VH-VL binders against q9nrl2r1430to1533. Designs and how they scored, part 277

Target 1, 104 residues: q9nrl2r1430to1533
Amino acid sequence: GGVHELSAFEQLVVELVRHDDSWPFLKLVSKIQVPDYYDIIKKPIALNIIREKVNKCEYKLASEFIDDIELMFSNCFEYNPRNTSEAKAGTRLQAFFHIQAQKL
Short names: E, the ipSAE of ESMFold2; O, the ipSAE of OpenDDE; V2, 0.75 times the mean of E and O plus 0.25 times the DockQ between their complexes.

## First folded at step 19 (VH-VL)

Design ko3 (framework fv_nezutatug; at its last look DockQ between E and O 0.73; V2 from the best seeds 0.72)
Fold by ESMFold2, look of step 19:
Structure ko3 (fold): chain C 104 residues (1-104), chain A 123 residues (1-123), chain B 107 residues (1-107)
Amino acid sequence: as target 1 above (104 residues)
Amino acid sequence: QVQLQESGPGLVKPSQTLSLTCTVSGYSISSGSYWHWIRQHPGKGLEWIGSIHRSGDTDYNPSLKSLVTISADTSKNQFSLKLSSVTAADTAVYYCARTDYESGSHRFGMDVWGQGTTVTVSS
Amino acid sequence: DIQMTQSPSSVSASVGDRVTITCKASQSISTYVAWYQQKPGKAPEPLIYDASSLESGVPSRFSGSGSGTDFTLTISSLQPEDFATYYCQQWSATPYTFGQGTKLEIK
């Protein structure tokens, strides 16, 4: 909850966005470009949405912030087979996130 | 200016291991996103062999998976290809290439290529 | 594997002509396509990444478009140095496959 934790959430999100493998996660998946995505993924989320929730102080606990980020990765792995560029990026970014999340 | 240069033997006998090295100049291998090997058979198109990511993760063409190894040596600023049990079908020009992209960008492409090295597999 | 089918296999054209080369993927691949130019005896050179983004130093007469399964490389006014073989490549899933090539020759 406090101002230091909100700053830590913001810094972690910035680090995720700057990571080379953030590209599948920056914005919500386009229904036009991926017509069946929202038939499969019922709780869509992306880094821009998480960053806005941090800016609006919507996370009371670090666990709530972590849950949204893990949901983002879970959605990626549910929709995308292992040999896809999205799944490869997700695997690497998730590993990076786990290291950075220890700072919370 | 970043430059890639392939090196290795031009002739290899059947059943031997083909070993090639790509030397990178003017750029650290640790900074690039992906490092690739591609080949082109005589008078034919391009075939992706495999890649190594800056993290050390490798991806190989499934048709070659059990025969190919790609590795990197960051201290020498080099990455290499080993292709075991070669046959005449492995005769080709071999290229190394880089993919480099910014965080959050969908930069799909090989932006720098080596000049290529011809490998002939013949007894 | 994702097949990339280029059309046509060859084009005969004159300097100043507009030329389009089409690449069709066997499944939807978003914008994960690159285009390369290759001259005889030389390595391929990058032209386009991410379907439509020009690589550094590529003249503006080159453009790429498309998403999903249908992709196009356009040269708006051919120059003498543009006569070469052109390849598309998909980046959606391994193996990262190339089209078979389109040879662009002077008429």
Scores: ipSAE 0.582, ipTM 0.865, lowest interface PAE 1.3, mean pLDDT 90
Fold by OpenDDE, look of step 19:
Structure ko3 (fold): chain C 104 residues (1-104), chain A 123 residues (1-123), chain B 107 residues (1-107)
Amino acid sequence: as target 1 above (104 residues)
Amino acid sequence: QVQLQESGPGLVKPSQTLSLTCTVSGYSISSGSYWHWIRQHPGKGLEWIGSIHRSGDTDYNPSLKSLVTISADTSKNQFSLKLSSVTAADTAVYYCARTDYESGSHRFGMDVWGQGTTVTVSS
Amino acid sequence: DIQMTQSPSSVSASVGDRVTITCKASQSISTYVAWYQQKPGKAPEPLIYDASSLESGVPSRFSGSGSGTDFTLTISSLQPEDFATYYCQQWSATPYTFGQGTKLEIK
């Protein structure tokens, strides 16, 4: 049910945040550090934003939650070449997510 | 205390395969870390060869002419380097090193190094 | 590949001097820079990670700074044991490239 799914989303976000490869995704990219980021990425998102949405019960379907997580990764791969440390971390974290998402 | 130790033949003939092993003690290679191979040609600077992540993912320096293969053996707590078809240009001191990815934060850098092992490519 | 242009290639200084070594990246690499010290016949030793974080056991006279493309390693008051070769390294993207090194010699 909805309550069970909410708890599952919360737990999954916690696991993602605690993952060693979560550092590119913990919060929104700084405009100061990456001035052109928001010229390229039009739907920025991060784990702290997703956690907030979970806490506010904004996800009614698991697919909505999954879509935001996948958006987070797609933004990373869109902006960062595959040989970057961010992209490498993202690849591993996404693989972890896909495994955990099967439990939803 | 974490320690790394390189081992392998100090002499390799041209066109043969250079093979080295790094033995890690005091720390499991299965922990969230990167394991690196670096070399230094006589009188020259440092060159990154490649790395293996605890997940098994590998990255190699595309500028190297030799085919690079890095692998890990968790049962022995070792990781290895193979360079195929070596030439005199591969003569160097070879180091293995660690990046502790589980240091509690985003942390890049090689915080522990082996003593290095000299490999000479000569006929 | 990302190039790390290190300067100077060599520097002569005296004990007690302030010494600054610079690395310039060919593109912005945030703070993904490490610094190492290497003495003759020895393996490199870590000094700085993430541009400005001091490695454990490294004296406080060593400091790192910079973000984006310009990075510096500073020794506030040079000690006899500090004469060595220093290297910067970028961790933004593979291949993880080093600067060409700076040899710090006794004046």
Scores: ipSAE 0.840, ipTM 0.929, lowest interface PAE 0.5, mean pLDDT 95
ESMFold2 (binder alone), look of step 19: mean pLDDT 90; pTM 0.929

Design ko5 (framework fv_iluzanebart; at its last look DockQ between E and O 0.11; V2 from the best seeds 0.00; counts 0 for: loop humanness VH .246 < .308, pae E 13.1 > 2, placed apart)
Fold by OpenDDE, look of step 19:
Structure ko5 (fold): chain C 104 residues (1-104), chain A 124 residues (1-124), chain B 107 residues (1-107)
Amino acid sequence: as target 1 above (104 residues)
Amino acid sequence: EVQLVQSGAEVKKPGESLKISCKGSGYTFEDHSIGWVRQMPGKGLEWMGMISPGDSDTWYSPSFQGQVTISADKSISTAYLQWSSLKASDTAMYFCARQTSDSKSGYYEYFDYWGQGTLVTVSS
Amino acid sequence: EIVMTQSPATLSVSPGERATLSCRASQSVSSYLAWFQQKPGQAPRLLIYDASTRATGIPARFSGSGSGTEFTLTISSLQPEDFAVYYCQQYDDWPYTFGQGTKVDIK
């Protein structure tokens, strides 16, 4: 039917995805490329997963949405040393997220 | 005082294997990554890779991936750079360097201390 | 990889004069930029980190500035011991990369 206005969650996910530092977070980590990732990270998540949950209206509270985003960053920092490009990108993206999340 | 002391100069022939070392002292070895930098004669610095001795995680520059092996023995505070089969083009000075570990920033890690270098000469 | 380009390749300066060295990154490295000094037969020595912070023991005549893609190392009054090769290096993205170096020699 008609064009629907994006929810605040949808808009934020779009902004996160479009951010230059989103590349580590767009999709789940490949087990083939990173064989030990899932031995370390027990609750994997990525922006495409979060976007799908938003589209399915699985987030009833903003806190639930925020928790998943923070989990995404937490996973990154748990697996990647702070001097890696992934961790640095994550740090910058998280800072961006924290600013945008204030609008929720 | 923080120090990185590298093994002595090497003279090798093509096809030979080689393992050079970098021993850290004056700090907690496992808390700092050690990087390796190549400097060919009369040329600039090239970052080869690094190792985090605490968990033995290793990173390589794409240019050096598969060409060398970086390892560490934290029990003796020593990092290693090794070749399975040297080439004449491997002739260079090799430096090890300590990366900072600023837990406060969690952001930046620069190379604050360097070894004196190990000269590797490969010729037939 | 991020390409670091230094200019000029060689800088001839008289003792007591100001030396200005440039370093350009192919993409933003924020402030994750270090400057090193290397003299013949010696290991590099850290001068500046985080673009503008002087390392411990480095004379005040050395200063770093810039962010993003443009960086500058300035030696306000060149001393005899300052004639050397200077390298910039980014540590924002892996692999870490060095500039090709600027040689500061005596005019």
Scores: ipSAE 0.013, ipTM 0.673, lowest interface PAE 8.2, mean pLDDT 92
Fold by ESMFold2, look of step 19:
Structure ko5 (fold): chain C 104 residues (1-104), chain A 124 residues (1-124), chain B 107 residues (1-107)
Amino acid sequence: as target 1 above (104 residues)
Amino acid sequence: EVQLVQSGAEVKKPGESLKISCKGSGYTFEDHSIGWVRQMPGKGLEWMGMISPGDSDTWYSPSFQGQVTISADKSISTAYLQWSSLKASDTAMYFCARQTSDSKSGYYEYFDYWGQGTLVTVSS
Amino acid sequence: EIVMTQSPATLSVSPGERATLSCRASQSVSSYLAWFQQKPGQAPRLLIYDASTRATGIPARFSGSGSGTEFTLTISSLQPEDFAVYYCQQYDDWPYTFGQGTKVDIK
C-alpha cells in the first residue's frame, strides 16, 4: 500500500538483514555451492531481492511482502533437511520475523 | 592435475593497499568455490571467507567482514584477496583453497586442494 | 560460532608407534569434519573428510572416527614423513572453523 507500509517493510527487512541468522538468505543460493538447488526450488527469493522490491515499490499489499518472506523460509525448509545449519538458521530467523511482523 | 598457484610474497608498509591472487588450473574453475585461510606467524589456521566464481557471491567470517575483499575473475580462473589499508597485524601467510563437490552435505564443502601460500609482511 | 578444540597440543611419538589425536566441537557437527596435515613451510594437505573417509592418495595408516562432538585421527604406524602439525576443521555451520592444531614430534 501507502508510504507508511513501505517504510514498515523497509524497517523489517533491515532488521532481518542485521539478524545473526540471516546469512543463508542474504543473496540467492549459488549454483556452484549447491548444484541441484534450482532443480528443486522453482521460485527462488532472497533478502537482497525483497529489499530491491521494497525500494522499487513493487509490493501493493502487505500480504505480498509477507508472502515473499514466507516463500524464502519455505524454500529453505524444502531444500534443507531439519538438521542442517541452514534450516536451523531459518527456524530462528522465521521466529524473529513472526514477532516483528506483528508490528505491521 | 588440480593446482592453485598464488602470487609471490609481499613486503608492505602500514596503510598501503594490496591485492594477492590465486590461479586455479586442471579443473573447471567456476565449478568450485575458493576459500581464503590466514595463518599468523607461529599460529594455526583461520577461515577468512570464500567466493563462488560463477556468480561472484561471497561469504565472510565475522572476524574478517569489512577487513578484506574477496573477488574473482573467472575469465582467467583467478580469485583475489585484497586490503584497502594494511595493518602490521595483517602480517601472515595467506592460503587459498578449493572447495570440493564430493561431500554429501547440501551446501558448503571441505577444502581438497590448497595453494602454496602468499607471505604478506607489513612492517613499520 | 563452533569452537574446535584439539588435544594434546604436542604429541611425542617414536617412528613405528601409534599416534592418536583428538578433536572436540562445542556443538554437534554431525560428520562434517575434515583432518589436515601441515609440514613446516608447506600448505595443509587434506587427509580425511566426512569424519572417516580418506582422501585420494592418503595411506591406510591414517584413519578417522567419531561423530557429533568428538573425533579422533589415528596414525597406526608412524612414518618419518608423518611428523607434522594436524588440524581438524568443521564445515557443518558457517563460519567454518579450525582447531588450533596438534604437533606430532619425533620422540
Scores: ipSAE 0.000, ipTM 0.557, lowest interface PAE 13.1, mean pLDDT 87
ESMFold2 (binder alone), look of step 19: mean pLDDT 92; pTM 0.936

Design ko9 (framework fv_erenumab; at its last look DockQ between E and O 0.73; V2 from the best seeds 0.00; counts 0 for: repeat SSSS H101, pae E 3.0 > 2)
Fold by OpenDDE, look of step 19:
Structure ko9 (fold): chain C 104 residues (1-104), chain A 121 residues (1-121), chain B 110 residues (1-110)
Amino acid sequence: as target 1 above (104 residues)
Amino acid sequence: QVQLVESGGGVVQPGRSLRLSCAASGFTFSSYAMHWVRQAPGKGLEWVAVISSKGSDKYSVDSVKGRFTISRDNSKNTLFLQMNSLRAEDTAVYYCARKPSSSSATYFDPWGQGTTVTVSS
Amino acid sequence: QSVLTQPPSVSAAPGQKVTISCSGSSSNIGNEFVSWYQQLPGTAPKLLIYENNKRPSGIPDRFSGSKSGTSTTLGITGLQTGDEADYYCATSDDSLDAYVFGGGTKLTVL
């Protein structure tokens, strides 16, 4: 049901945030830090935003939640070259997510 | 070898203008955001301005807004700082510095040797 | 007066260990990676530590960085006379929309 699904989303977000490789994804990229980021990434998202959406019950389907998480990773890989720490962290975190998402 | 070389510093009176340049070599200049950082005599480091890799976005510290303009010419691998309405408190060594292109990087490497700007009556 | 706070000076004898602290807030050190720079007398700053605890190539392992909460620390072991310099911590500040530096710490080798 919806209540159980919401709890699952919350728990998964907690696990993602606590993961060692979550640092590129905890918050939105700073405009001053990366001035051209938002010219390239049109749908920015981060774990804090996803957490807020979960808390507000904005996800009615697991697929919607998964889509946002995948978007988060997609943005990372689109902007950061493969050899960057961000991309490498993203790769590992995404693999972790895929395993956990099977429980949804 | 990655290298940054500043130029254009000098002694000017208050209210005057000065244009600094930073010549980059040894890397793809157009792929990196570039910064200016200054250091007043005997004081610490102060961030001044940043410009995106393509020059479309710019930010600067409040104390220089409306007076300083950061720009770049990627065809010439050169960074600029146009300084207008100079004040005594603008007296400093001005460094250009490269920022890595990753989304989370907050460090500068390398730095130029700096160019000295002295604003005095 | 600096957004990031450092002790103005530290000193130790050759061969000893020193630590330099840098304290900030949740909008800077708390949320962003920290870097450290070494500035030898009469020279430009040089990157010493990036991403809290990583060393660029050419930086010896005598230099280390750590971060906890809203503070960061630079450690220098086996102190050498050539380490006498000013050291600065740095990061970005999300509330100020600016990069910020510590006030700098002068390290004297006794």
Scores: ipSAE 0.539, ipTM 0.881, lowest interface PAE 1.0, mean pLDDT 95
Fold by ESMFold2, look of step 19:
Structure ko9 (fold): chain C 104 residues (1-104), chain A 121 residues (1-121), chain B 110 residues (1-110)
Amino acid sequence: as target 1 above (104 residues)
Amino acid sequence: QVQLVESGGGVVQPGRSLRLSCAASGFTFSSYAMHWVRQAPGKGLEWVAVISSKGSDKYSVDSVKGRFTISRDNSKNTLFLQMNSLRAEDTAVYYCARKPSSSSATYFDPWGQGTTVTVSS
Amino acid sequence: QSVLTQPPSVSAAPGQKVTISCSGSSSNIGNEFVSWYQQLPGTAPKLLIYENNKRPSGIPDRFSGSKSGTSTTLGITGLQTGDEADYYCATSDDSLDAYVFGGGTKLTVL
């Protein structure tokens, strides 16, 4: 626990945000632009929210941080068919995340 | 074949009302958010309103708020625009359009052929 | 006035290449996918480009799209007289909480 985990979470979030395939995940999906999204996705989450939670030290366990990242991908795959640009970006970013998360 | 057909346009005096309809066919209408877009004579395109696939969420451009109401009847595959307190500036061709939702992509496909509303004294 | 700025008109001879620019801001083009529409005289708009650079079925590959920063560009090669139309860029805008279209560009094939 503690300071070292927070630094690792911060570094990983920065790497995810900088990845070319982060574009579907940077911010919450707009309700006015996609009015059907929140009828389907009940626990919305995005990288900007996760980054804020890291900055505020809101993650008590590494598993809580990992769960939010995995929820982000799960939401993407639940809402978007596999042949979409969003789902393909999610698949690539998730693979990148799994590699980097092994280093935690 | 996916098709959208608008109707209900006409010539009316300022302050009057019209109701536009858009008949949908060739796709599962109840699975898609639907939009109205208009084009004044000789002008560009202006987004007017959106309604969610279930009809529970509705949004519109500020210039028509309180005057226009978007609605749908999923059992009849029909989209509506109720237009009250019409003004000269509402004169336009009105198109219905489908948002083919994959997620957050913003684009319209297909469009109907449009119905003309003329508001004049 | 449109929040997406396009040149009012462009022209070129058959067989030539043209590009049509569309400039916006961080609240629209900078953070959202762009689409392009062709409107032939007297007809409804037709989707030409979606997700910045993708073509729907039936749109020939001489139409292309690109995006850089807060600007997007439609390219048309092998220009034909049947390409005379108005062309619109479009995207969503977070600041306006709405969809927005450019003012349109009239393409004339001489």
Scores: ipSAE 0.314, ipTM 0.779, lowest interface PAE 3.0, mean pLDDT 90
ESMFold2 (binder alone), look of step 19: mean pLDDT 94; pTM 0.954

## First folded at step 21 (VH-VL)

Design m0a (framework fv_erenumab)
Fold by ESMFold2-Fast, scan of step 21:
Structure m0a (fold): chain C 104 residues (1-104), chain A 121 residues (1-121), chain B 110 residues (1-110)
Amino acid sequence: as target 1 above (104 residues)
Amino acid sequence: QVQLVESGGGVVQPGRSLRLSCAASGFTFSSYAMHWVRQAPGKGLEWVAVISYSGKDKYSVDSVKGRFTISRDNSKNTLFLQMNSLRAEDTAVYYCARKPSYSRATYFDPWGQGTTVTVSS
Amino acid sequence: QSVLTQPPSVSAAPGQKVTISCSGSSSNIGNEFVSWYQQLPGTAPKLLIYENNKRPSGIPDRFSGSKSGTSTTLGITGLQTGDEADYYCATWDDSLDAFVFGGGTKLTVL
């Protein structure tokens, strides 16, 4: 990836972080707050980790960046029942992501 | 009818041990992480410990770490708190409570009626 | 010292309205859902409000919750003598990696 791609990834992550429905995704789930989370979710990720990977130039392809964002949503829907505030926020934020990702 | 009932409280001298029990009914106990919360006489609520639904992961507040051990027996729908090396400042009503298994949940419902632990001076 | 600050007491007459404040920081209320509990004398705490403003089944709409920035409030309208209790706010604290409760507010209705 190039400078243009890295700038686009950073812009998109900032847009996701600023979205009203980002609250379940801003940081990793605490093992103390939710001790069962890591028994179910084997590849945990959050927006702060994805942003750090963008800043360290760890994404070589746009597909790698998109895969990490999709993993984040997949984890949310795997752990949280469909009727929870977390799952509802995830559904709306994922739709927003799909629209914004067309810019990549 | 979802219900939690604590037992095992009593009056003990400093340095001794007590084991509290919490009997759960009306829900699938093995599907929920369970918590202990205490309240000293005339004081507020203080979170003490949590255990995962499998019993594999357990965490406690620093003030009781190394002295208190949370455990569970899913075959008997029972939660335990083993309290060793008790101190006067451990005197409190001890409540067991359930928290939803959602990734950002911060609330407890239901609560048991509590069991009283008094560590004599 | 409590990381969530509540007034120690509030009082009002039957039929009036009252608000109970709970102030925290960005490591707790600012970033997390808040819940409120009612504790009648000699009883266990009872959930009144969860996820900032939602009521469990059986809690009348006289009880309401709201969150703004790093603070939350519990509102009670149409006060009844049976509302005399201690009220606690609670949330998760990212810095302490622990659940935290406010110091409690004693409501007197007379």
Scores: ipSAE 0.758, ipTM 0.902, lowest interface PAE 0.7, mean pLDDT 92

Design m0b (framework fv_erenumab)
Fold by ESMFold2-Fast, scan of step 21:
Structure m0b (fold): chain C 104 residues (1-104), chain A 121 residues (1-121), chain B 110 residues (1-110)
Amino acid sequence: as target 1 above (104 residues)
Amino acid sequence: QVQLVESGGGVVQPGRSLRLSCAASGFTFSSYAMHWVRQAPGKGLEWVAVISYSGKDKYSVDSVKGRFTISRDNSKNTLFLQMNSLRAEDTAVYYCARKPSYSRATYFDPWGQGTTVTVSS
Amino acid sequence: QSVLTQPPSVSAAPGQKVTISCSGSSSNIGNEFVSWYQQLPGTAPKLLIYENNKRPSGIPDRFSGSKSGTSTTLGITGLQTGDEADYYCATWDDSLDAVVFGGGTKLTVL
């Protein structure tokens, strides 16, 4: 626990941010650019928010960190149809995350 | 076929009001965000406003904020632009346009044929 | 002044290739998807390219788009007289929180 897990969370977030398929997830969706997003998605989240929570030591359990990452992917698949660039990026990034999360 | 048809344009004096309509057909209107884009005579395209599929969220460029209001009636498949306190610089062809998919990408397909608004003294 | 800079005009002969440039900044083209529109005289704009380089159904492959850094280009090969039109690039601007268009490029086929 503790210090070791926080370092692992930060490393994993950095790897996700650097991945080619991270572009839909780097920051929160703009309500003006995509005005319908917040009518559908009630718990918005993005990698910048998750990274901030890691830095503030807000994750007490690995499961809480994993839940936030999975919420991010769930939001993507709820809003974006399967044939979109966002959904395809999300599918590949989620698979990458599942492999990396085995280290937690 | 997917179509957008604008109406309501005309010639008006400065300070007057006009309400533009855009009739949609050939697609599920209530599932798409809609935009207004204008073009002054001999000039380029200028984005004006957007409205969410539900009509709950509305945004416009600062130059028309407080004067123009975008709205929609999903039961009638119709988009509106209420234009108050019109100025000479509002003279333009007004197009309605659809944002074709759920996405961060903002692009327009189809466009209506446009309706002309001329504000002159 | 347009936020996105395009040349005001470009010309080429029938059958030749032309490239129309569009330059922006990190707050728009650098971070966002780009689209291109064709406007024939007296008509509404028509989508040619979306998401930097994709064509909608019905647009021939002689039209292409590309993006590099803060600039994007529209390429047209096999020029035809029916291609004479105004061409506009467009994208989202993060700083303005708005859709921005280039000033337009008038294509003349000589």
Scores: ipSAE 0.536, ipTM 0.825, lowest interface PAE 1.6, mean pLDDT 91

Design m0c (framework fv_erenumab)
Fold by ESMFold2-Fast, scan of step 21:
Structure m0c (fold): chain C 104 residues (1-104), chain A 121 residues (1-121), chain B 110 residues (1-110)
Amino acid sequence: as target 1 above (104 residues)
Amino acid sequence: QVQLVESGGGVVQPGRSLRLSCAASGFTFSSYAMHWVRQAPGKGLEWVAVISYSGKDKYSVDSVKGRFTISRDNSKNTLFLQMNSLRAEDTAVYYCARKPSYSRATYFDPWGQGTTVTVSS
Amino acid sequence: QSVLTQPPSVSAAPGQKVTISCSGSSSNIGNEFVSWYQQLPGTAPKLLIYENNKRPSGIPDRFSGSKSGTSTTLGITGLQTGDEADYYCATWDDSLDAHVFGGGTKLTVL
């Protein structure tokens, strides 16, 4: 299995992108905006990259797709203190993801 | 209290060099990226350069690339801007500023009081 | 040229209210948080509003920010002579990969 979940993965990514709390995750952090980000975060990822991987059929298992989404949230919580707007958005979006991921 | 104090400005002729300093106190300087922002007389604000907390990564606006170099000395809690080949268009008040180390932060706080650079013949 | 457009000036009497606008595009205000800065004559910019509508400690609630689509506004109520200053909006521009500032608005309290 894996590749047959392409439409399910795409639908889920679209739902994440449309969510009000997606703003910290839409694209990679800029090195000019936050030059320290890539010294701390060694496996950067964002929704636009995950969507590209879905479209190129790079996820062979649902677990691989889920791992990339979880990595995205993990990076957010590692870099951002808990009281930031980024961390709060990440917490809400991650909860939404966990509910939607049950459909996979 | 968190404070930034700039120094090193002055009046120079075109083609000369100046080195600006920004002394930081009241926070862990070595944990923050630092920025330079300038303001020409009667004009608005223009972002100039940033340096990562370690000093490893440096970026500047294209108009000063190759002429200005941002650097820092974390042991002295000091940020620098080396300005070479100065042009009349570089005339401005130069501010150092801190930006929060959040992944999407876009605001600067605090700002130093600025140091004036005038390039005139 | 500024990529964020502000009116060059606004004026009102003490006790009145004013709104200062700042217009951008989907690559900046539409996608990013906006901040506002107050610059009194001869002084450094001071952070007044961040993340569209939040106030730093010490900023009175008569200053407010709001964002709608690709535009943002700074509201000031109960105007005081000490509010006479230049006001700048600022954000990140995704297409330019740069910090951008509005051209500034001079507030005159007459």
Scores: ipSAE 0.724, ipTM 0.892, lowest interface PAE 0.8, mean pLDDT 92

